VH-VL binders against q9vpl3. Designs and how they scored, part 4

Target 1, 224 residues: q9vpl3
Amino acid sequence: RGKINIQRPKAPHYERARVVAVTQPKYPELPKAKSCFKTRAERTQQQQENPYNEIIAREVRNWLDHSRLVAFFHLSSITADDIFRVRVQLHKQNLHLKSYGSKIIEQAVKNTRYEAIVPLFHSNHCIVFSPDPEKTAALLRIVRRVPQMVLLGGIVEETMLSRNQLVAYAQMPGLHAVQAQLVQTLSQAPGHLIQQLQAHQNSFVQVLDVHAKNQMNEETPKST

## First folded at step 4 (VH-VL)

Design D7
Fold by ESMFold2, look of step 10:
Structure D7 (fold): chain C 224 residues (1-224), chain A 121 residues (1-121), chain B 107 residues (1-107)
Amino acid sequence: as target 1 above (224 residues)
Amino acid sequence: EVQLLESGGVLVQPGGSLRLSCAASGFTFSSYDMTWVRQAPGKGLEWVSGISYSGDETYFADSVKGRFTISRDNSKNTLYLQMNSLKGEDTAVYYCARDQGIYSTYYFDYWGQGTLVTVSS
Amino acid sequence: DIQMTQSPSSLSASVGDSITITCRASQSISDYLNWYQQKPGKAPNLLIYDASSLQSGVPSRFSGSGSGTDFTLTIRTLQPEDFATYYCQQYESYPLTFGPGTVVDFR
């Protein structure tokens, strides 16, 4: 069994170290949030046993089932105007910013392999869902100027990725180009040829998925 | 109204140095990424360099990397381009441009009128 | 670097015509493509961002479409002010690159 080691994250890139130092909150002096996400999360937590919690948990399960890209962020205090602008920019790329209470997330992922993500939601957070895993680079470009959103990790094609693995995945534009070229070819080819090319695309993605899982297994520390 | 005004373009000899400035007004300069784009006479547009809203990240085209430096002074609402080791192919009108919004999307909604740099022996 | 090409390199058209300009990327850029208009002696002006989104203040006779490697700019019912050079620009990756331009000329 493995745990995500969030207590001692790796140092940020050199160019971002100055920004991270400025944006790091000092405990316990963190001011109360004025964003709709933080206020919304607090209200949802108070209603953990409400029948609406199961309806919302079904929504989360539906997003997880239909999303090929899921990214988890820690959310610091952010103005309602700023988070709205970020949501609009994300929506333009078919990226859907959502926030749910930690109890609702726990209820939604109960008895699934995703139970391991629950500890990530002990603090204020948000989640981005998308059916398009090729939008990972676009997601990271949009949020890299939002110091209030700190990437924790994600899920790509049902494979759990750490922060560093997700960033590395986003830096593989050749995979996105190959997928786009195949889709273009399939749109122009007869149905029989399309079936054959779709099999090749699936095989290529499966090889990269195995590669990502092997990297994750090799990086999982063994307890001594 | 948003205004961008480039200055500093002159005739220089190959191997020389030159500093361009772009004065910004009519918007909160420190909230926007900025860029330099150039256009050789009778030719198309070429992206040269970009800088983040805070100045902590910079980017360069391969043709100018190592020779040009981009910087900004948010207290003076001014963008700079330091050009060293100038070559004939650097002859162009240099535009400064603003990125749209608080978060970068790499489309440039406001441009200056440009300043001409001529590199000639 | 992602190379951008445009077709045609120039065209002549009359007021009232509808024209289409094509832009092709050397690799997939998803929908990360912008269109600019430039008149002689003037700075470029943003028309379309994200392949198909119309910039504020741009007339609805302009439209963009496409994804991946192939993109189009369509100008319906050309007006006298539309005779200019048009550039596409990708922003999938650095360095940001422009197409070589399409000159739309009267006569």
Scores: ipSAE 0.005, ipTM 0.437, lowest interface PAE 13.6, mean pLDDT 75
Fold by OpenDDE, look of step 10:
Parts: C-alpha cells; structure tokens; sequence
Structure D7 (fold): chain C 224 residues (1-224), chain A 121 residues (1-121), chain B 107 residues (1-107)
C-alpha cells in the first residue's frame, strides 16, 4: 500500500477532479471590510464636496482682500496654550491669527492673484492678517518670543515679500515719516542750486575786479 | 472657578507709597494678561494699568504714568501694583481683572472684589 | 485719548420695560467696545464684548449693537436684578477708556 504522499498529493483522476470542482462549496466573498479609515481619496473627495469648505474659503479670500498686511508662518509643535497667548498678544495689536487647512487655502486662492502662496501651506501653518501695514514691526516683535512660529513670508500692500524683505520693511520708518523726509530733502534742493549759481557769478565778479585793479596799477606812472 | 482677590488697600498720606496684590486662582495665570481698574468713590471706572502674560509689556494711564508700576509673579499667581507718590486723586477702589481674548482682547471677563486705597492727610 | 460718552446719564424704568443705552466714541473704534454692569458695592461684570457678542452666562435679554462711533446696549424685559450702572469701554487703543456710566433705577 503506497505511502500516501501528504505533501504532494497526486492530482485526482480527471473525472474526480470535475466532481470535486462542482461540489466545492462556494463561499460567499467576504464583504470587503470597509476600512474604518477613509482612504486618502475618499477624504479628499469629502473635503471637496463640503459646502462648508466653500464658505470658509470665501472667508479666507475676504481676509486676503481686506488685509494690507498678511504674514505666513510655519508652526512647529506649538501647544494650544501657546497659540492662545500669541493670539491674544496679536489681537491687541489688531493682528488676527488664523489657521486654515491647506486644502481650504488652495480652494480659496485658486485662480486668484494669491495662488503663489499655496506652496507655503504644505505643513502646519498659520496666517496673521492686519488692515495696517505699519503693524509689521509689532508682529515681528511678538512672534520673536514664539520660537514655534517661523516666518515664511508675507504680503504687504499687495506685494509679496520674503522673510528677509518683511524684516527689512519692519525696520523702515513709517510712510509719513519717509514722506516728510522726502519733502525736507526736496525743499533744500532749490537753496543749494541758488547758492551754486551765485557762487559762479561771485567768482566771475572777483576775477574781473582783480583784473581791473591790475590794470589801474599798471597805469599809475612811478613818479620818480 | 476663577477667583481674583485684591489686597493691600489702606489709608496712606499724600506722597506715600503702597503696593497692592491680586491673588489669582482657578485658571492658568501665566496665560493671561492682567489689568488694574480703579473707581473713585461715587465715580466711574478708570483704567489704570495692564501687563502682558509674560510681564514683558506694561501699559499705563497717563494719570499714573511714572508713579505706578505693574508687575506679576507667575510662579505665585500674583499680580502687583506698586503705587508711589500717591495723591488724593488716587483714592479709589482698585480692581484687578483678567484680560480675556481668544478671539478678542481688552475685555475683562473676571474681576476681583476690589481693595480700597485712601489717600488723605 | 478716545473719549467715551453715554446717554442718558440716568434713566428710570419698570420691570418688564425695554431700555436702550447709547455710547459714543470721540473717534471710530470699529467694534472694539465692551459693556459692563455694576451693582452698588460690587465689582463690574462683563455683559457684551466686541460691541455685540454676549458674554457667557449673561441672559439673552441683553444685546449690543453698533460700530464706528455709536453703540447701543439694549435690555429687553427688564428684570429686578438689572437695576445697576452700565459702562461702555473701548479697546481700540491705549489708554483704555470707559464711558461715564448710565444708572438704571426703579421708576
């Protein structure tokens, strides 16, 4: 009686194989357990279809359109308490700290002049809005105390500025001060021109006087 | 429960000095700006001074600028008001208040019961 | 400094009445205005912040409105506990300033 090779059973006779194939219990395909976790695609679709996101996107656009100062920050492991503190300080300066999802930002700025900011929002981020560009210095002062907030760039008076440019801007005197300085400088220019013109005339007269004196001295006969 | 308790109010002579204290409890003191507001007898409210949560920034009314200093010890959950060169006009109930601002600032959501400072000869 | 005024300085009303108190700023303060209630011998209580936002725990009969320079506090269906002095306060800029107050007493 040949040892039944349990490891490699001989294929059954073709007739037996047919019977076995027909008599095999058809087990219902286990319902693909819907992963409790929404796929990335499902999450993305759900976010796109959410009317609420459109409302928020509109809000973001409104903030962008009405703000003369916008600053973008990366957030590095900041606590809710720290955010709260910063928000309070910023608000005292009429600076409004907001945080939105990257997708919301993308939707908000799509096909607008702000589309270039989208790459800044790939990580945890926050935005500070202000109607007053003069508050840039105040903003930077406050955020310096918050190492978790990293300045990425901003928009001042509809102009996109890098981090360094924002810092430089904050160090500039106010517009009115600059204007006053300009007016003062311009007011001094005519006086300087007049002096220069007069200097040439005076020099010419002096040369003529010297010439005249020399001629008179030559005409005075040495009375021996 | 948020509690603020002022202390230190006494009778002092003109030109004298006084330090008020406000003990805070029931909230994270170090996370909030604090303020002093005073009220003269039978009069309205007058803002006196404010201090940031970290103590780095201080603000004063012109009437007390140069005479008063505001400070805080976050480890002791205590707010202070040092009052120097006191005048009769400084006679008032002094309130400490918490500055609240999740979405807004400069509104005082919690107040102490106040401490009376009387400046009289 | 921003000067705050209130009108009227005092008013008499009855329980159940609706009353309105006005506050005016010397310059525009946007919506940076708060309302406080103070009862005799007590500390002030915040009622309204940001001109129209009701503080938590405050009855809905209290409402605030206005922007810029003119603001109003309205108390609907006045209750016995509402007889007090009401103050407006601006926080547009330092120094922070309060209105002179409006006394609401019993008719």
Amino acid sequence: as target 1 above (224 residues)
Amino acid sequence: EVQLLESGGVLVQPGGSLRLSCAASGFTFSSYDMTWVRQAPGKGLEWVSGISYSGDETYFADSVKGRFTISRDNSKNTLYLQMNSLKGEDTAVYYCARDQGIYSTYYFDYWGQGTLVTVSS
Amino acid sequence: DIQMTQSPSSLSASVGDSITITCRASQSISDYLNWYQQKPGKAPNLLIYDASSLQSGVPSRFSGSGSGTDFTLTIRTLQPEDFATYYCQQYESYPLTFGPGTVVDFR
Scores: ipSAE 0.012, ipTM 0.502, lowest interface PAE 9.6, mean pLDDT 84

Design D8
Fold by OpenDDE, look of step 10:
Structure D8 (fold): chain C 224 residues (1-224), chain A 122 residues (1-122), chain B 111 residues (1-111)
Amino acid sequence: as target 1 above (224 residues)
Amino acid sequence: QVQLVQSGAEVKKPGASVKVSCKASGYTFTDYYMHWVRQAPGQGLEWVGWINPDSGYTFYAQKFRGRVTMTRDTSISTAYMELSRLRSDDTAVYYCARDEGIYDSSGYFDYWGRGTLVTVSS
Amino acid sequence: QAVLTQPPSVSGAPGQRVTISCTGSSSNIGAGYDVHWYQQLPGTAPKLLIYGNSNRPSGVPDRFSGSKSGTSASLAITGLQAEDEADYYCQSYDSSLSAWVFGGGTQLTVL
């Protein structure tokens, strides 16, 4: 009596498999938690018929024009709840999380300086806008806790930055801090130069002194 | 339950301004665009404009540009429509109406306020 | 004048089928924009009846149906009831005007 391999049950006969496949209770797919964000396919389909496209495109342009910080993210299997939480956190920092369809983005940036961003919007994505470029560090801190948000790049002070560049930017001290450091460095430079110059002079004097001493010693006749 | 509660009826003189409020409840106010539609007595519906409560971005029908201002207070989930330089032909019931999300609708109004009658008379 | 054209009035007997037409142009219905329908009872605000050409919101009876073809849309009411007496408006978007547009409204009378 062959031990029924409970770990690898023999695939049922083809006919039985068909019956089982048909008789399997179709559990109502749990209503896929309606992601606050439509799938790309859904968005694309809806955008073709959406009268908002033109208006929203203008809104997007407005955001782009008035934002000093813009960050682009890919969204990977993020839930509506997660998006909401992130949105709230971002909002507290005056960071505005938005999502737009690719067509809308294309329309919005067409024939503008922002046209280069279009390739970033080939998947489910979101954009974070801020009037304050100093919030870049805060943004990255918040989104690091959200693995479903993948940073693609951004615009800071009208400059397009790669992901790595944006990360680097966030790590830089503020302009004022950099300026302060520069001033401090510049203020120390003269002192250092003076010290170096004085060191050479002192060394020279020492050498001369030694030389003078040696000459005096040579002139002192060893009174045998 | 989604509710849009509008301010009471207003009587104004020509040249004056009127500000109508629409308080939203039963949903996240910032997630849905808010439209304003008016209806003159015995007439049809006329779209005035919309506001994105999240961003505050507005778009007005050409006819009302320069005279209409739509605003919102997110703290109290209230949208406002102000119409200035009122004329007799501005006499109408003004409705706030919710639009479904940007990707979910092609511009239909799923919930309406009860309307605010604005009467402009000398 | 309303951008979308509706008959000013239609009438029918209880139990009958009535149809309300909404005629647009190439810049609205013909451009592929969806048509929506609203019911307005006397003295009340409009109520969404049909969205997305043919979809019914929850609570709307199945006797109401919408369709769209070309530059026109249609609202059909089957099994007409006394409570259906109201004004009906079609709505769409017009790209040339950059505005949401309504029909002139149709008064439905149940005889």
Scores: ipSAE 0.025, ipTM 0.578, lowest interface PAE 4.2, mean pLDDT 84
Fold by ESMFold2, look of step 10:
Structure D8 (fold): chain C 224 residues (1-224), chain A 122 residues (1-122), chain B 111 residues (1-111)
Amino acid sequence: as target 1 above (224 residues)
Amino acid sequence: QVQLVQSGAEVKKPGASVKVSCKASGYTFTDYYMHWVRQAPGQGLEWVGWINPDSGYTFYAQKFRGRVTMTRDTSISTAYMELSRLRSDDTAVYYCARDEGIYDSSGYFDYWGRGTLVTVSS
Amino acid sequence: QAVLTQPPSVSGAPGQRVTISCTGSSSNIGAGYDVHWYQQLPGTAPKLLIYGNSNRPSGVPDRFSGSKSGTSASLAITGLQAEDEADYYCQSYDSSLSAWVFGGGTQLTVL
């Protein structure tokens, strides 16, 4: 029935493997702990009145709008070499590892259906973006070998998924089966929500329940 | 040592396009925003726009939207600025300038290219 | 029309102190955005002189200092030397324009 209008996500650019900068200092440079990520204190300073706050927030929104797969992780202490190796492995699968300050994420998702993700970014974290939702299984296989990255949940095809929902999604075959099984998984969400509330009374984090958030606030999905 | 090496001077006719290059070395190209700033003869500095070399995302000053395109080639650590439909008042030195890292969001330009003179004359 | 206002010229004798002002508005300096300063010697590219209102990068002498108050910033040069003769630009961010903005420049003459 004609074309389906889709705003294709901006393809993340292939990045070359990061190289160690060669330097000949008169005085030795201070060691760098994490080349891809700032410490928590550095991120806090980044979020003062900085001219890049608006621009970084737009960049995050652009990544969210053009990525059909987004996965959120808690990040334990990890060496710069280890995180670099993981980033390279992910990049080979068109999976892009990034980190942003919580205030920037809050600004990027304000007045959107994704506003519930903000609390995830108050702790040490990282995010994986990809235009390829079929790469979810590859993502989970790679990070399974990285105990420092703890999956919290994600977004697939504009739908927020809990950790367990994302794992279930990764086990589904093919694009057609993915669409049907994702709808079936979400239609089972009333039972999942009840089970989750019963199992985790008090301290329940509503951010990870995609169905409950979709019922409260939902934007029109992009054409596909 | 950080270096930004720009392409040589260009002379163009009105209505033509120019593409200026800026090759980065001595640092990880994709970790830093690249800005373009121009300076007409005898005049001050004017910000043109920026590119995030990691994502390719760009943002242009309103005056240049529709005429400027910023791109990059990460395999050779090179940023490009193309300005189309040139006018005589586009005659200027065009600088590339590095901003502190994508994740640092500092907003100042710590290293500059030497500039590329673009002359637009009939 | 520069968004940030600087005096067109300033002069001083060797050894003296001079200041260069940079006046903005509520959408830039007054909104809390930092001010940065650049020195441009004749025929050369600008060089970072002061960042984050008052910080000096490595290699910039301590006789250069910066400050910010309200909607304005100031660059001070003490112990003026002949080599300081150059153009000086302030720079900030303007949220209403969504743009990096420069002052019009100040020509410093050492008498």
Scores: ipSAE 0.000, ipTM 0.452, lowest interface PAE 13.7, mean pLDDT 75

## First folded at step 6 (VH-VL)

Design s34
Fold by ESMFold2, look of step 6:
Structure s34 (fold): chain C 224 residues (1-224), chain A 121 residues (1-121), chain B 111 residues (1-111)
Amino acid sequence: as target 1 above (224 residues)
Amino acid sequence: QVELVQSGAEVKKPGESLKISCKGSGYSFTDYWIGWVRQAPGKGLEWMGIIYPGDSYTRYSPSFQGQVTISADKSISTAYLQWSSLKASDTAMYYCARDEGIYDSYYFDYWGQGTLVTVSS
Amino acid sequence: DIALTQPASVSGSPGQSITISCTGTSSDVGGYNYVSWYQQHPGKAPKLMIYEVSNRPSGVSNRFSGSKSGNTASLTISGLQAEDEADYYCSSYDSSSTPYVFGGGTKLTVL
């Protein structure tokens, strides 16, 4: 028709080799853990030696500490105009689109339970932060228009969620209501607080148990 | 209560233009995708395209790209399907539907009543 | 571009269980858990019966259930009733063409 398959021939250029290498690697759990360990150690040392990296790492840590919702995306090639328009739509919902180098992320999460996120940043990526976990559904509806942003997973209320778990969380507004009710219950008289806390706590544990079961059932990589 | 109300039936001749509407109420119109689905007489459902009214981003089925225009006016919570030049083969029932899905999950939870478009010489 | 294959018709007697199949490829039904089912009575708009393979919207009878195996999704209606007589369409996310691909539809007749 008008599309020439030859414009990007599969020639043995280093640029084509880069694309091929990215699409082939398997990601078994054991090598992943070993790679993360080595990369984390080396990058932590490098980051400590660069003062500018320290300032940016503190910024990332501050975002992680003050965000109850964090979502991680793989980012394919996208124009600056398109990503800007997405950032504007996200900002209207108190969702903050950022990107940082893997060295910075490794330094920011050093000595925290979030060290496991470092492998997500070895490829092109972006991160969305928000103080408001109830905005998860809004986030996921907006990014649908952006096929270049591929959801990898996230963190909600300090709990790491897979892609499928984050999507399931967004479809359960009861989590947002339960969390809000827990906060309101804590502000009530002490006598009522114990009974209402136990009821809400049991409901919240049930939702977390569903997420844990989904995570166990879906530990296999979606892409290989 | 989520409600999608479509404009009334249309009888047109080939070559005429047409714009049909779908008004959403009972929810945040700009926060949900709206899709258009065609059903030719006695035939099945065909997805035509989808719009995000928050910024008017659209995506078309390859079969309908260039054949129709999907748009929205968020100030009146209304989505539109428009032809610049109708063909006899455009005779069909046209539904608008709200997409409740998030991210990669695509499904229509609420449907309009349909707009019958008849194109005859 | 890849259409989902459904049988043209299925019939059953009241009280029976019936199953409607929806066969696609690895780029749609096989690759993703985003299959939905719609019921359409004559002269009416479609109604969502199942989403994401097996989830029921509020107000849909538990007689309707969905499942998937390989490239084939299934809608099962247990305890068949006269009001179940309608056309049924499957739909799936499709990574190779469109975010919505529909099956050709199945006419369910309750004898």
Scores: ipSAE 0.195, ipTM 0.580, lowest interface PAE 4.5, mean pLDDT 77
Fold by OpenDDE, look of step 7:
Structure s34 (fold): chain C 224 residues (1-224), chain A 121 residues (1-121), chain B 111 residues (1-111)
Amino acid sequence: as target 1 above (224 residues)
Amino acid sequence: QVELVQSGAEVKKPGESLKISCKGSGYSFTDYWIGWVRQAPGKGLEWMGIIYPGDSYTRYSPSFQGQVTISADKSISTAYLQWSSLKASDTAMYYCARDEGIYDSYYFDYWGQGTLVTVSS
Amino acid sequence: DIALTQPASVSGSPGQSITISCTGTSSDVGGYNYVSWYQQHPGKAPKLMIYEVSNRPSGVSNRFSGSKSGNTASLTISGLQAEDEADYYCSSYDSSSTPYVFGGGTKLTVL
């Protein structure tokens, strides 16, 4: 007895097929409730602005507006425990580590001066906020232990900085120290100029002296 | 002024335990990494490990992993290097140093005076 | 352990300029601008002279300068003085293993 192929049943006899076709219940087409068959595009467009997202977006904006230091990090396979440990250390320095969805960030910075940061948030990211730009060095020392936190850049005193610029900023002496150095440099400039002028004068005098000596030697009659 | 002061010279026998100290002053001790560097007699500098005193996070050189323990007591601004069992080959000068590097930059700007450890039978 | 290569010794006369080289690989000296130089006098702790290839800490003489080309970093001492006689060590970040790799050291003799 040939193995009944259950995957491809033999077509019934023509008469049986006709009876089966006529006796099949015609089920009314279920009313296509427009709501159940909305295309992904229609669903995405009707995503009712979650009032909650607006609140979070406002929070993000508030952090951006009141922070003098903002640092952006990419998170590469970081554990929740590692994030927590870093957060605790940052918090001790009045540095606030936050994580937001890309959509929330986009909504928060839309039509603002911060709109340029949106491309940084394509993957898993976190943001560190601080009211004190002098904490940049402390921030970067703390995150050294977590290679999974990759620095992308930041905002300092309303200026967007690249990764390298932010690191350089952290290494700079404080504003007062820089000002002191500037004043010192400016105060030395006149002295240097005077030295250069004196050097030229001295050289000129030396040349004249040599010339005078040579002339005197030429005028000394060879006493035969 | 930033200063690192290390404990005095040690003379020990093989098999003995030892803990040496490095006390920092003149800066926020918890905000900077502290490293330990070994220098065998007549030899060069060798990095052993580093610690962040703020939470005692520690990283070791592969050559020293499991051979020594680095710790810190932030309440007294002191870092420690310890051995459970000393070997004759541990005879060396040991330096603690503050790391000033930012993010992926690593360098030591201040150094302790060094602790001489002599292990002899 | 990937060690940075330094000449064992260098000598110069007072007033001369000398250069100490530190050669690594693309994973350390060649890959990053994170080379530092330390001076060590006999029986003393090392002192930082240069960080990040070419930066001088406060209090270090402007006679000391650093540079890098390819996989080789260089410390240049101009106007050599007797007090410059010491051992010099280079250090670099190594992405493959350790954040601190030291060279073998160079003994500088002032003649």
Scores: ipSAE 0.806, ipTM 0.909, lowest interface PAE 0.6, mean pLDDT 88

Design s40
Fold by ESMFold2, look of step 7:
Structure s40 (fold): chain C 224 residues (1-224), chain A 121 residues (1-121), chain B 111 residues (1-111)
Amino acid sequence: as target 1 above (224 residues)
Amino acid sequence: QVELVQSGAEVKKPGESLKISCKGSGYSFTDYWIGWVRQAPGKGLEWMGIIDPSDSYTRYSPSFQGQVTISADKSISTAYLQWSSLKASDTAMYYCARDEGIYDSYYFDYWGQGTLVTVSS
Amino acid sequence: DIALTQPASVSGSPGQSITISCTGTSSDVGGDNYVSWYQQHPGKAPKLMIYEVSNRPSGVSNRFSGSKSGNTASLTISGLQAEDEADYYCSSYTSSSTPYVFGGGTKLTVL
């Protein structure tokens, strides 16, 4: 299961916020206590909503900072019971299924190289986090049972990977330290990575794999 | 070294029950699906069903749904194929095989040696 | 009814190249689905030779290659050797309820 209340604030004040916006408090119309009270109420409500958003955004940043594996999925229509079964199955493998609003994701990744992932969250989605990049194959084998989860791509060792790159990473031998080094040499600009995730072009992936091998060969550590 | 070792040949009569086994070794048994494949004498390969040993999720070929039971005991890394009442038409070689595919790929990379089941009066 | 069609037999001389076909429909071989190939010697279990259309597992000779075009997948064996004499089966994903469908098999004879 996800976090209670602080992970994703419900819009408990949406109708109240609409009323406040429509009734726009003006200083000359409400000169004393009512203007002041609405201002305090608005600040308190904004502070409550703002602290919830900030707490959830910090949670997302914490997941991103401490997860060596992140996978992004488009989520088609699925029953609550079915997604719960998937969440339980993933959790047994130290894989944590989450969903966050696009505005929360935008806040969490602003001023980072991951800022380009925000468009992935404009539609129905889910994210899987894990500290264990060696569990990528286990993740993808579990998702084989769930046609409603469509892989878009991921992040491994702080490097954005396309769908095809993530699948190829999962099939490499279980020497995760070697896999991590190879992924780090594939580092790219966030906008370029989003284009690759959206397009899913195999020839582009093959070019990147060749360049990563060349970069790895030229960047071997000096022995003393 | 990945190995799948199946139980020995069986000679049975129609109406008898049977449970054959497939023991996996040299890998994390619960990380891979196990499939069962039938080969009648002189005939081709025929997929029967598959199991995810981690939680016993099963999927059967429409031709075999209700005809056999596939199960697993992950504590001993063993998958099973079971009949409650054998027919003479069940005479065949039965293979277990490991599915190594991930996400949208489906193929069997390692196969057991086969279990010959003979059903006759 | 989904069936992958293979020739019943093919033959070739040592050193030649031969191709075994596997024909399906647009919903299996001709779609975006993967094809795999298996070799089976008499009395032995099948062995994976090609997966995901054209990939070879570790330990499989580079004389074996796979491809597909339209609704037909092909296994090509170059430099035929006597030990290549066996039955060969293709397999394709078709749907989530039938993720494995085998072809009828092809007996390869090395003359």
Scores: ipSAE 0.385, ipTM 0.634, lowest interface PAE 1.8, mean pLDDT 78
Fold by OpenDDE, look of step 7:
Structure s40 (fold): chain C 224 residues (1-224), chain A 121 residues (1-121), chain B 111 residues (1-111)
Amino acid sequence: as target 1 above (224 residues)
Amino acid sequence: QVELVQSGAEVKKPGESLKISCKGSGYSFTDYWIGWVRQAPGKGLEWMGIIDPSDSYTRYSPSFQGQVTISADKSISTAYLQWSSLKASDTAMYYCARDEGIYDSYYFDYWGQGTLVTVSS
Amino acid sequence: DIALTQPASVSGSPGQSITISCTGTSSDVGGDNYVSWYQQHPGKAPKLMIYEVSNRPSGVSNRFSGSKSGNTASLTISGLQAEDEADYYCSSYTSSSTPYVFGGGTKLTVL
């Protein structure tokens, strides 16, 4: 008696297989109540606009509209205690650290000039707001203590800046200092021009003098 | 004008304690970190540590950890470097310097005149 | 240990251009533009000459310039003058336990 292979049962005879196939009860597919089997994606799309999210989104927009300095940070495994310490330090400089969900940010900046920041908020992030762009240096000095805060970029005076541009901006002298430097540079330009013109004239005079001396030496008759 | 003024030269014996000072002026003292740098006679510069005067956050070089204490008094815009027990090997010039670095940049833009510490039996 | 290596000494004649090199032992040294250069005259405090590889502070002569290639930073002094005779130190930020590392220093002699 051949060992019944329970793992690979022999296919029934063709006639038996046909009878079994025809006699198998066709159970009507239970009407998939569309409501019960909404995919997570469909459920997430119907997420009723949480009135609370709208309020928060308006808050975010208000911060964006009234801030002259906005800095975006990625948070890498930072503790609540570290965040609190940084927040206190920033607050002393009138810098406001806020954290919002990506969906809230998306809602807040939708159809606005800030829409370009949405890709920055795919992970754990925070935003620092300030009404004073001169505080950029102070902000970046404070963040030095917290390696878990990674600078992604920012907005200064309504201009989007990369990380490197923001750092460069922080290192720039104030507007008045830059203006002073410009004035100084402009004031030196005429002097430089005069020096260059005089240099050419002096060079020419020197060449003429040498030539004159050479001619005088040639005209001195060798008094034999 | 930004200026760092250090205390005068010190002559001490081994085992004595010492505290030297660095006073900042011409800028907001709490906005910048202060670093200490040692220079042994005829040798190069060696970073010892740094302090944020705003909250006295301090970081030390591993070589100086536990050997010295860095502190600050923001009320008088002064940073300190102190030893509990001096050694002959502590004989060196000590500089304080302002750290102007931003975010990931670290450099000293202004330096004190230095304090010479001589430890001799 | 992250170390910065400088030549012990460099010399040049007045008017010449000289270059001082600073080489890091680790790839972490120089990943970012965090190299600074200091000038120190005998008996004086160090003076910042270059920060972030190539930037000059206010008041520093345009004869001083900085560059970096790979793990080697370079300070170039053009139009060498007698007053340039000094010790020069490079410094770099490191991600290690020691954020500030100085090179061994280079003595520049003007002949």
Scores: ipSAE 0.621, ipTM 0.813, lowest interface PAE 0.8, mean pLDDT 86

